# Designs tried in a protein design chat: VH-VL binders against eRF1 methyltransferase catalytic subunit MTQ2 (MTQ2). Part 7

Target 1, 221 residues: eRF1 methyltransferase catalytic subunit MTQ2 (MTQ2), of Saccharomyces cerevisiae (q03920)
Amino acid sequence: MLPTPYVKCDYDKVYEPAEDSFLILDCLEKEHDFLKQKFGNRLAIVCEIGSGSGIVTTFLMQNKIIPQENSIHLAVDINPWALEATLDTAKLNSCKSSFLEVIQADLNSSIRNNQVDVLIFNPPYVPAECVPDVPGSREEADQWLDLALLGGKDGMAITDKLLRQLEQILSPDGVAYILFCARNKPKEVIKRFVDTYKWNVKLIETRKAGWEVLSVYSFTR
Below, E stands for the ipSAE of ESMFold2; O stands for the ipSAE of OpenDDE; V2 stands for 0.75 times the mean of E and O plus 0.25 times the DockQ between their complexes.

## First folded at step 1 (VH-VL)

Design p5 (framework fv_pamlectabart; at its last look DockQ between E and O 0.23; V2 from the best seeds 0.00; counts 0 for: pae E 13.5 > 2)
Fold by ESMFold2, look of step 2:
Structure p5 (fold): chain C 221 residues (1-221), chain A 124 residues (1-124), chain B 107 residues (1-107)
Amino acid sequence: as target 1 above (221 residues)
Amino acid sequence: EVQLVESGGGLVQPGGSLRLSCAASGFTFSSYWISWVRQAPGKGLVWVGEINPDSSTINYAPSLKDKFTISRDNAKNTLYLQMNSLRAEDTAVYYCAREYVTIFGVSEYYFDYWGQGTLVTVSS
Amino acid sequence: EIVMTQSPATLSVSPGERATLSCKASQSVSSNVAWYQQKPGQAPRALIYGASTRATGIPARFSGSGSGTEFTLTISSLQSEDFAVYYCQQYNNWPLTFGAGTKLELK
């Protein structure tokens, strides 16, 4: 199995890798041959939304899941501590910084141009009455962690916004990997998505994690 | 065409009880959260409460929780409001309102369709 | 309970003018705000949700903005049918609460 990156960050300010993070790594490892076949002969643009500690982006780079070494990895997060953590984690695992760009943005505001070939999204999926506000300063560590976890009503507030924009984000041959929990009701969400957009959506892996069932789905045209 | 039609309003004495109905048509009633909202004559809108599709979650304005009871019958496409211990300040037009649902099934707690309302008058 | 404070209570304007209606929340409601129009003798009609997204079928002259505690509804070129009462509503916390309304009337 492919080695897990060493992580360097302050877990008081940045979401610590957990079962959802490791499920995504396992899904990307499982998808390695598919991604190699799909993108093996060309440069790809790979984007992670909500990069957090940087473990997922670093796993992709470290293990050359996207085989062309000059492929560009974009790590997007609104949390400035997460962007620093992503750079630190990549450096700790000897990833070349010239192939990694970090972008401070809310969701996908900077990537709606049909250029992303591989999109990875571990959303804030926990149901809550509301999505937390963006903290007023970098130094309010408690608020950054809540923002990483709480997904508003039905846990779908942020994921719903991304799904509506997926047509504008992905390149024609692009693939997205999105994580859900059972309380998000992913089968119902996916049925409506397929009915609306006529895309291919496949369950890659599901895993029981404590009181939750997590699942990762791939989305292709 | 989405329709919500309230009924059961009328004159009632203080301390009395009344049951309002809201008949729904033109949409899959059993898939939606529905609210009651009231408006006293010449006054603004006040949320009364809401109920989810399978009645597993019912939320009320705190001052009305033990006084009003919301229920639904999905087989009859009907929402109900049982009102007890009525007082003059409960005089209002009562609206049935449907919550908006995004294309991915996320409920927003704003109201995209409203009924015409039914007037409840509490007077001696 | 989150109090929604609307100002002004009454706004007198002429057709073709711009109207700006204000709504302030007593604590942050993120972008979970909706706006409604109510004409005399009618039920409310949804105009805006998510602070800035127009509901289906709402003309482009209606726009919403704001986040946190301050929200604005703007009508960029008033039509004769726009004279009504306008309510804001937060749906960030239970109980759901409305502002007291802004009456938009012909000057």
Scores: ipSAE 0.000, ipTM 0.457, lowest interface PAE 13.5, mean pLDDT 84
Fold by ESMFold2-Fast, scan of step 1:
Structure p5 (fold): chain C 221 residues (1-221), chain A 124 residues (1-124), chain B 107 residues (1-107)
Amino acid sequence: as target 1 above (221 residues)
Amino acid sequence: EVQLVESGGGLVQPGGSLRLSCAASGFTFSSYWISWVRQAPGKGLVWVGEINPDSSTINYAPSLKDKFTISRDNAKNTLYLQMNSLRAEDTAVYYCAREYVTIFGVSEYYFDYWGQGTLVTVSS
Amino acid sequence: EIVMTQSPATLSVSPGERATLSCKASQSVSSNVAWYQQKPGQAPRALIYGASTRATGIPARFSGSGSGTEFTLTISSLQSEDFAVYYCQQYNNWPLTFGAGTKLELK
């Protein structure tokens, strides 16, 4: 069992780690040998979209899931407090800052150059009438949290955009780990993805978390 | 081919009620959010409301929520709009319109296919 | 609610010319704007969504641009069948709202 990172940030501004975060940590630990064999002997680029508190990126760096000497970590989030939290969390857990870069970006302006070897995404998966607006200022602290949680109708608005861009983001040997809740109907989504792109999609783990059922899937060519 | 056909419009007196239907064909009706949109003669388009695939979520324009009720029958591939307490300002062509669904089943809230519309006239 | 303002109300152009139609939102709608064409007695037809993506079957002469609060629909070389009313719609916020339309007419 690998240690969980310490996190100390303002949860009024940044998504608080919860069962979805911990499920992702457990899935990455389960995939450790696979990832080490696949990327352990070369430089790998690891990207977390929606890093929030930075717990997942820090877990990867702290525990050398991808060997630190052979990897560069990118943490992407639209929320500026999440980027600051990610840097603070890495520092709090003694991670080497020279291997971590934080990028403020929306999914649409993110990395689409076939360079990402490992992608992790804990999307806003909660169904809502619409996706919240990006706050007008950094100082509207309370407004940033909803942007991390609410994923539009069926909770799929942001996940859908990422899946349609995945082919342009991942390197030829790349793997993406994406979390779904049962309300997103992941089995139907995965069937559509496989039918369209002819990629390999594997269920890594399913976990009950309160009334939600969460699942993490891996996507590879 | 995708087709939406509205029916049930006509001339009604003020205070009356009317139920419009929209018959869908050429696609898996039960997989799509569908909206009602109206257009008064010589005027622009006004969104009335929408309903999700399983009827668990129905959204209305705030000015119309107490007047209209949207429902659907997936077994019959039919969408409904129940209109009560009709007034002259409700005179319009009523369209049903399918919300665009991405390859992964996500609705993006613009309308990729529209019915021909059915005219409701509230007069005298 | 978000107000969508289209200008001009009427645009008079000749075939072969470029037509530029404007749509302004009262607050940011990101890129969540669609454009529709409506001919007399007909239902609207989707042209553009996501501010700049052409809908299926729409000719290349139609293009959309913009983000935030200002959006433009351009018809690069007007054809006779393009004379119609054009509506913009935002789908960023509920309720969904449309502009009042721009009527494109023969000069």
Scores: ipSAE 0.006, ipTM 0.503, lowest interface PAE 9.5, mean pLDDT 84
Fold by OpenDDE, look of step 2:
Structure p5 (fold): chain C 221 residues (1-221), chain A 124 residues (1-124), chain B 107 residues (1-107)
Amino acid sequence: as target 1 above (221 residues)
Amino acid sequence: EVQLVESGGGLVQPGGSLRLSCAASGFTFSSYWISWVRQAPGKGLVWVGEINPDSSTINYAPSLKDKFTISRDNAKNTLYLQMNSLRAEDTAVYYCAREYVTIFGVSEYYFDYWGQGTLVTVSS
Amino acid sequence: EIVMTQSPATLSVSPGERATLSCKASQSVSSNVAWYQQKPGQAPRALIYGASTRATGIPARFSGSGSGTEFTLTISSLQSEDFAVYYCQQYNNWPLTFGAGTKLELK
């Protein structure tokens, strides 16, 4: 079992790692050999959208899920506190040898097309009346937290947005790891990818977390 | 080859009704959101509405919601637009258009394929 | 609804020249903008999606840029077949909305 990073952040401002976060870590551990084999011989761009506390990005760097000498880590988050947290968490866990860039952006708006070799996405998936607006200031901590959680009416608003851009984001050999909850109806998504677009989609990990069933799938061309 | 073919257009009197059809082929119809888009003569494109694969979600332009009904029959690979209480301002070429789905998503993107359109003329 | 404003309404350009078309959104639509070309008597054809990605089969002379509220379609070297009406469309919010179009005509 690979070590879990120590997190340094203000949980009043940044999403606290939960079962979804840990599931992603387990997924990445399972995929460690695959990722090393696939990207170990070249420079890879690893991108986490919604880095939050930085636990996932730090986990990737700390454990050299992708060989550090051949990897660039991008941590993207719209929450400025998340960016700070990500940097702090990385520092706390001695990730100095890794190239890390934190980017304040809405999803992948700042990422060049077809560059990301490994994409990790833990979306806000909780159903809500609407997707929260981006706060006008840093001081509205609760509102920033809501952005990490609330995914619209069916919890898929943000996920769908990302999925729309996934083809554009990934490199030709890229892989995306995306977390779903059962309410997101991942099977329907998978069916479309497999049947219509002939993508390779794999269930990597599934876990019951209380009343939620969480799953992480990998997407490749 | 992806094809969308609209039919059912024609001349109708004000207050009348008309049902348009869009026959799809060359792709898995049941996996795609499909939209209606209309264009009045010499005017721009106006989104009418859309329907998801299983018909569980149907969205309309606000001004048309009570007037138009979108439905689909996946077994027949056909999209429908029921238009009631037609007015002169509803005169337009009506297009069915497939909403693009990325290889990674369920969300629709842009209209990647269009039919040739069918003309609806509302006139006394 | 989000209003998409295209400018100019009409653009006169000579073959071989560069054409720049503008589309402005009344509010941020991120990069969820598509561009279409429509020739007389024909259905629209998709050119660009995601503000900057060319649709399948679209020549390289077509390019899109922009994010948020400002978007641009550029045709680097106009060909005779490029004279048409061009529409921008946002798909960030419902209802989906189009611009009024820019007519690109021969100078």
Scores: ipSAE 0.000, ipTM 0.539, lowest interface PAE 11.8, mean pLDDT 90
ESMFold2 (binder alone), look of step 2: mean pLDDT 92; pTM 0.939

Design p6 (framework fv_pamlectabart)
Fold by ESMFold2-Fast, scan of step 1:
Structure p6 (fold): chain C 221 residues (1-221), chain A 124 residues (1-124), chain B 107 residues (1-107)
Amino acid sequence: as target 1 above (221 residues)
Amino acid sequence: EVQLVESGGGLVQPGGSLRLSCAASGFTFSNYWISWVRQAPGKGLVWVGEINSDGSSTNYAPSLKDKFTISRDNAKNTLYLQMNSLRAEDTAVYYCARDSPYYLDFSGTYFDYWGQGTLVTVSS
Amino acid sequence: EIVMTQSPATLSVSPGERATLSCKASQSVSTNVAWYQQKPGQAPRALIYGASTRATGIPARFSGSGSGTEFTLTISSLQSEDFAVYYCQQYNDWPLTFGAGTKLELK
C-alpha cells in the first residue's frame, strides 16, 4: 500500500476526504504500472477536476505515480478554499510547487484542447432536486461544501457535462478516471457513452461504502 | 470455444480445508470477472463470490465471506477457491462461471458459460 | 438480500404443451433477471438474460418477459429435451441470488 497524504484543512469549507477519495487513491495505485509505462518517458499533463483538499493530486505527486520530471499537475475547482487547501496539502507533503498549478474554474471553463493525458474526476454524485448555485462570496463557506456533494437529478448533472466534453479534453492517448455511485446508474451511462464514442471503458474497482456502492471507471480511446 | 474446467473436489473431514481450481480456455481470461456458484445435492444454486479481471477485488456472499477466498493467476488462466473450516452444509457441486460482459458498472451479472462442476463432500 | 421466489416448485406437462414458469423478486430488480436450464448431471445453461433476451443458440420456443418484481419464462411447445430444472437469477443488487427452481417433469 502506498502512503496516504497528510491533510490539514477546514472541513467546514472543503470536502473532507472519505471512502470515495480513498477508493480513487487505491485505483490510481493499482494503475500505477500502466500509467508509468504509458507516460513515464515523456511530458504528461495530469488534471484533477474538483480537487477539494488536494489529497488525490498530492498522492500522485508524492508517490510519483507519474514522475514529476515528466508531469505537470493541474488542480481545478470552483471553490477558492479548495484551491488553497490543495496547495497547502502539496506543501505539507513536500511536493514541488513548480509542477502544480491551481485553476479556479467550473467544469465548462476547464481545459478543452486535447491536452490532458490523465484526468481524474470525483464528481458531485449525490442525487438532488437541482445543482446548487455558486455562492456569491468567498465567506459563504458552508455553501461551497454543498456544491462539492450535490449532483442534481440522479447525481449526473456535472458528470454528464464532463462526459460530453471528454473527447475535447483528453489527448489522443489520454485516460480519464471517473467515480460513480450506484444511484447514478453507471451501466446505462457507460452504455450510452460507448455507443456514442466507441471508446474503451473499463471498471477499475467497485467498493461498498456504508449503504452506497462506489465504482471507478477508466475511459480511453 | 469457451471452456471452464473445475478440479480439486473430493471427500474432506469437518473442519478441514480444500482448494479448488478452474482452468479457462478459448477466451481472454484476464478480461473477465469470474464467479464460483455452488449447489448442494437436490437443492438450488447459491452464489459464492466473484473476482475481478486482474484479481485485485473480490465480492462474496455475506454468509460465506469469512470461510472462502477467491484468487486467480492470469498467467496460468486459472481461478482458485480456497475453502476453510468446512462443515457438512458446505457439501455441494462447485461451479466456475463466467460473468457476462454486458454490464460495465458492477461485477456479478448473469453467467454465460459454466464449467461441469466439481463435487465437494464434507463428512466424517 | 433480494429473495427470488419461483412457482410452481414442480410442473407436470406433456410434450407439445405450453409451460409457464414464474419468478418473483422481493424488491424491484428492473430487467436484470436471467433464466437457466439444468438437466440431471449437467451444469446450468444460460437461456435468457435481461429478462427477455435469448442467449446464443437458444430455440425460439423459449421466451422471457417481465420487469420490476414479476418475471415469466414461457416454453411454447415442449420438446422431450426440455424436461429439466429451471432457475431464475437477479443481478440488480448483490449478493447475487437465485430462485429455488421449477422442475419440469413428464406427466
Scores: ipSAE 0.000, ipTM 0.422, lowest interface PAE 15.6, mean pLDDT 83

Design p7 (framework fv_pamlectabart)
Fold by ESMFold2-Fast, scan of step 1:
Structure p7 (fold): chain C 221 residues (1-221), chain A 122 residues (1-122), chain B 107 residues (1-107)
Amino acid sequence: as target 1 above (221 residues)
Amino acid sequence: EVQLVESGGGLVQPGGSLRLSCAASGFTFSDYWISWVRQAPGKGLVWVGEINPDGSTINYAPSLKDKFTISRDNAKNTLYLQMNSLRAEDTAVYYCATEGYTWYDSSAFDIWGQGTLVTVSS
Amino acid sequence: EIVMTQSPATLSVSPGERATLSCKASQSVSSYVAWYQQKPGQAPRALIYGASYRATGIPARFSGSGSGTEFTLTISSLQSEDFAVYYCQQYYSYPLTFGAGTKLELK
């Protein structure tokens, strides 16, 4: 087991690392040899959407899943507190800031360039009546946290938006790792995705976490 | 031998300023987040603020943000607390303490200094 | 800010007995709670972090439990050196806050 990054942030404002975060770390550790062989001999662009505390991006950099000298890490989050937390977490774990860029952006704003080689997404997967509005100010801390957790009807509103633009984000040999809970009905979602885009989707791991059943799937062309 | 030693406390008049130091030895000072915590005589513990390993991020208790400034000099293994516009209610023993290393003990305090007494009185 | 409420303010117990100290948070703090022991004239000493993990060098008679808003520190067989003030602290949200303390006294 590779070491878990040290995290220090205000969890009223930033998503607290939990079973979903640790499942993603375990899946990336499991995929380490694959990723290192595929991208270790060239410059690779690694992007985490919804970086939250920065634990996943820092894990990748700290453990050299893709060697730092051969990679550029992008951490994207709409929540400005999450971006600060991501930078702080990377620094706390001695990651070089020159290889990490944090971007405040909505999921749909501007990463559609077929340049992302590794994409990681822990979406707001909790079902709710609607997706919360983006807060009008940095100081509305409770609303920023809800935005990280609540995924609309069936918990799929944000994940569905990402899946529709995945072809435009990933490089020709890129891979995306996306987390689902059972309430998202991932098997039905994956079937529709494969029928529509003709891509290869693999289950990496499933784990029971309290009342939730979480799973991580890899998406490739 | 791991230790933190506070200094700089003393008697100061209301409205005055004082600078406290916390000298670290026996461990890699530059690897740690460190906090200042104060305790008024006979009272409980109150968090003042904290600073990250490289000094770029500082978090304060909201009530103290405009009055106190935390800084560090990693070359000297020393943490500082600059205290301005002191009032009687700032009378306390001031401790420095290192913070934990894992996500589950991140702001729990591990190694504490012995404290330095600040008395604000005319 | 999150308010940490400790009860009782004073607990009188005899050596060899079990002591149970309570700490309540005004909102959920998950498992981000630490406990400290402080003897007169001394700095606090870390006992428990993450609600239930024992700090280095702390005897097995000390145990922590709880999550969310209700937390407990238990001393299973009280020793003479355990008479002190105990503080709980949340580190879930800024500002970091402490309870007012529970004083453990000899009955």
Scores: ipSAE 0.006, ipTM 0.475, lowest interface PAE 14.8, mean pLDDT 85

Design p8 (framework fv_pamlectabart)
Fold by ESMFold2-Fast, scan of step 1:
Structure p8 (fold): chain C 221 residues (1-221), chain A 123 residues (1-123), chain B 107 residues (1-107)
Amino acid sequence: as target 1 above (221 residues)
Amino acid sequence: EVQLVESGGGLVQPGGSLRLSCAASGFTFSSYAISWVRQAPGKGLVWVGEINPDSSYINYAPSLKDKFTISRDNAKNTLYLQMNSLRAEDTAVYYCARGPYEYLFGEDYFDYWGQGTLVTVSS
Amino acid sequence: EIVMTQSPATLSVSPGERATLSCKASQSVSSNVAWYQQKPGQAPRALIYGASTRATGIPARFSGSGSGTEFTLTISSLQSEDFAVYYCQQYHNWPYTFGAGTKLELK
């Protein structure tokens, strides 16, 4: 078992690591030999979109999933507190800051130059512990709108945007690891993606977290 | 107990049509994608198509898309296969097979199968 | 479409022996492969999914392995009830495709 990074940050400002974070760590550990062999003999660029606390980026650096001498780590988040947390988490776990760069950006401003070798994305999703009830009356219009939005649709809108840009982001040998929750209906999304782009998509692992089922898929050409 | 029971097979003239049914019981039918799979006598298995739980997505084997239509009636726990313009090469046992549960992604294998219904197309 | 190639077409074995069945995909299917057993006059029965996970109620003598393009089903100590046709299936991409089958026969 590879060690989990220590994280100490203000969880009023930064997403606290949870089952989704830990699933991604476990998936990357399973892919360790594959990634090390595929990218170990050249300079690799590793990018995490939505780094939050920095636990995933730090895990990769700390455990040399891709050797530090052959990789540059980019952490992207719209939240400046998340970027500060990512740097602090890397330092707390004795990672060398010279191989880590943080970028404040939205998905629309993310890197699109076919240079990312490993992409990791844990998109926003509806909390596993909360299932919205159907409103009892028509006067609760805001609750009807919340029910529609909280069905994971906001997470899918962002994920769909990333999937459409994936060809422009990933290098020819690149791989993307993207997390889905069951409400996103990932099987249907992936089948449509494969039909459109003719890429290979593989389920790495599925895990139950409360009322939600989470999964991580890898995307390659 | 999970059960899938196919019906509607029989002898058909070339150019004819048939509608097959698959009656499901023992599970929440509306939570599963279901596939049709066929097997010509003495030959292997060939996937025909699948329909997701709410019928919002139906996918077919490319060679069969123009002549077969899959539908379902969740109120009746029944899956259908409409077969048109049948030819001798469509002669096969047709199985319905239970696909992925909506909360079990990445497991598109078929865990339960019906016993099949034979369709014979001959001149 | 992804073509699944099974070998051998027929395997003659005796009870108590180990049988090894191969399945090759024309392109990577990750671990999204299932194995089915079919006896004459019966519907297929799921044995393995995810390349290596046994389906419910399947005896421990059945095991699966492989990833990418090379997959194997092993039956470690053949019983008389195991003589049947075995199919591999990929569910990585549409259309789902099956191998042509391997027939296990006595002697």
Scores: ipSAE 0.000, ipTM 0.437, lowest interface PAE 14.7, mean pLDDT 81

Design t1 (framework fv_tislelizumab)
Fold by ESMFold2-Fast, scan of step 1:
Structure t1 (fold): chain C 221 residues (1-221), chain A 120 residues (1-120), chain B 107 residues (1-107)
Amino acid sequence: as target 1 above (221 residues)
Amino acid sequence: QVQLQESGPGLVKPSETLSLTCTVSGGSISSYYVHWIRQPPGKGLEWIGVIYYSGSTNYNPSLKSRVTISKDTSKNQVSLKLSSVTAADTAVYYCARDYFWSGEYYFDYWGQGTTVTVSS
Amino acid sequence: DIVMTQSPDSLAVSLGERATINCKSSQSVSSNVAWYQQKPGQPPKLLINYASTRESGVPDRFSGSGYGTDFTLTISSLQAEDVAVYYCQQYYSTPLTFGQGTKLEIK
């Protein structure tokens, strides 16, 4: 199968790649032919929200999942340490930095409307009483990890926010890949989304991780 | 099912290096984060450190100058070395894996523990 | 380092009665608290993760609650096999830290 990127970063400050990350890599490999057919003939804009260590963005670049010359990869994260890690990971795996831009932002606030062709999102999916506040300083390193993990009630606070903006983010022929855990009740979420937006949503892969069940769905118009 | 088993000499002299091995079966250590935790007699649990699938490590600051965790993926083993031991290092030593690979750092599988006594 | 403090240090409860164990962190750990049961000569066994999520195979009488700095493990109707030491653990930040333990005995 396609090679997994090498990652070396400070896991006290950046979300460590885990089974959710590896599931996304496997899903993108499975979707390679689909993405090549859809975007192989044009310049594409690929965006990962919550890039963390940069393992997913680096996987896409090193394996040319979107093969079009000069396609642009955008890695977005609110955590500044994750952005540094993403650049370091791409460099460690010999990716060309001229096609990678890192952006510190909350979700997609820095991305142009209807410009994203491929969106990847591994959200903070763990249920919690509330979503943590953004740390007041870069040096509160331990607090940045909470933002990567805790998704509020039902683990859906951040994912719901993204889903409500998805029509505005994706290009007319764009696709989004979003990870859910079973505690998010993805079947109910997707039914609501389809009822509201009339989009096509497909289960790409499901995987058990201990007692947890992780799933990746694709969203298209 | 995943099983972890610690092994070591049981008795170590003061000032020497304690060396323990954790052997994993039912799963590959290249796919897990493996932690070391210890428990002195009649006392609570103390986290020592972790080794990630990449081979990177993170140690308890209180032990960092004395501790080294390493792995041999061909043998499916994780090793702990603790230098300059004293009587305070007498404890049961456990290896444990993360519940998820997601770096959540709570432990669904533990070894049965190996007793280490530091005495002359 | 985040300090985890349990109360009480020991607790004696009659069979069929409710047992409550408390755990307090020195700073907010959100919901990142796990609870373990340890019997003599055995390693700890995971009971609860994310403050309130019961591990598969753990009896319904065990429940966890709390958020921020104050956490509780409850056993609604004590059975003889519940005699053990119980530990809370935070995994909000490294170094990972455990409470000092609460010894639960049948009265």
Scores: ipSAE 0.000, ipTM 0.430, lowest interface PAE 16.5, mean pLDDT 83

Design t2 (framework fv_tislelizumab)
Fold by ESMFold2-Fast, scan of step 1:
Structure t2 (fold): chain C 221 residues (1-221), chain A 121 residues (1-121), chain B 107 residues (1-107)
Amino acid sequence: as target 1 above (221 residues)
Amino acid sequence: QVQLQESGPGLVKPSETLSLTCTVSGGSISSYYVHWIRQPPGKGLEWIGVIYYSGSTNYNPSLKSRVTISKDTSKNQVSLKLSSVTAADTAVYYCAREWLYDSSGYSLDYWGQGTTVTVSS
Amino acid sequence: DIVMTQSPDSLAVSLGERATINCKSSQSVSSYVAWYQQKPGQPPKLLINWASTRESGVPDRFSGSGYGTDFTLTISSLQAEDVAVYYCQQYYSYPLTFGQGTKLEIK
């Protein structure tokens, strides 16, 4: 059982860690030996898209899931409050700031193509009529929170955009961990990648979380 | 109501760089993905590339070495530059919006009227 | 690249009759297909998204269906204003690709 990071931030502005966050932590702990074997002998670039509170990025750094001396962590979020929270959470848990960079961007757009060795994505997966517009200012804090949760038709609007770009994001040896809820129809989505790109897709864990059934899958070439 | 309007020189000499501008009104280019698509005379549609909210781009591999898409958020404009043009680049060039929201997500829901580009000496 | 192939290249249908246009992808694209209508001198107009979801303002005589590799656009009762070239497009993966187009004419 690896320690869960301490988090202290304004949950009116930043997504509060919940069952989906904790499932990702458990999956990364389960994958520790695999990730250590694959990336333990070189510098790895680890990117979390939608870092929110920073709990997942901090968990990786604090527990050396990828050896800290051999990894650089990038936390990407469109919400500027989430980026500040991510830095604060890392600091609160004694992580070295020199190994963490926070980037305000949609998805992975700030990352050089084929540079990411480990990608983690807890998307806005809740089905809704539409995905909210990006707020025009920091002062619209309540709208930033909705942007973290609502994923459009079938909850797949943002996830599908990332998946369409996965080939160009991941390094040749890279792995992506992506969370789905059952309403996203992940089995259908995954068949797409296996049939089209010959990706190796593995279910890491499935967990009931309230009325949702959440799953984390790993994607490799 | 979002509107897109392409503009450019209309006539470009072979080997030169084609420069086109898409001006967006009724919305911020920071809220949309903007795509460029072209249509040669009597032919179908060919996707050129896209620029994301952040300014990151993705290009059709067949054109990647010659294409640059950029944006100027202060002018609410997206630009396309295509280098080393030949007669094969003669086409109507369109810019189009991809909006993440509602039933039109991922498709190209609003298009400009198109601007005709002829490559000739 | 995913290749989108439409059939037929051209189609002549009498007013009031059903028109059917087919689109086949070289590999499965799930339901990630849109259909566009293009009239001479105009830009393409989005008709159908997600293989079967009609865009707002599009008449209900237009419908889309299909999944995987085989997709169909149907116009249940052709009207004069429906004369146009129709394109299917996949957004399953980059590069985005369009079918070659189907020209729909009145018989």
Scores: ipSAE 0.000, ipTM 0.462, lowest interface PAE 14.4, mean pLDDT 83

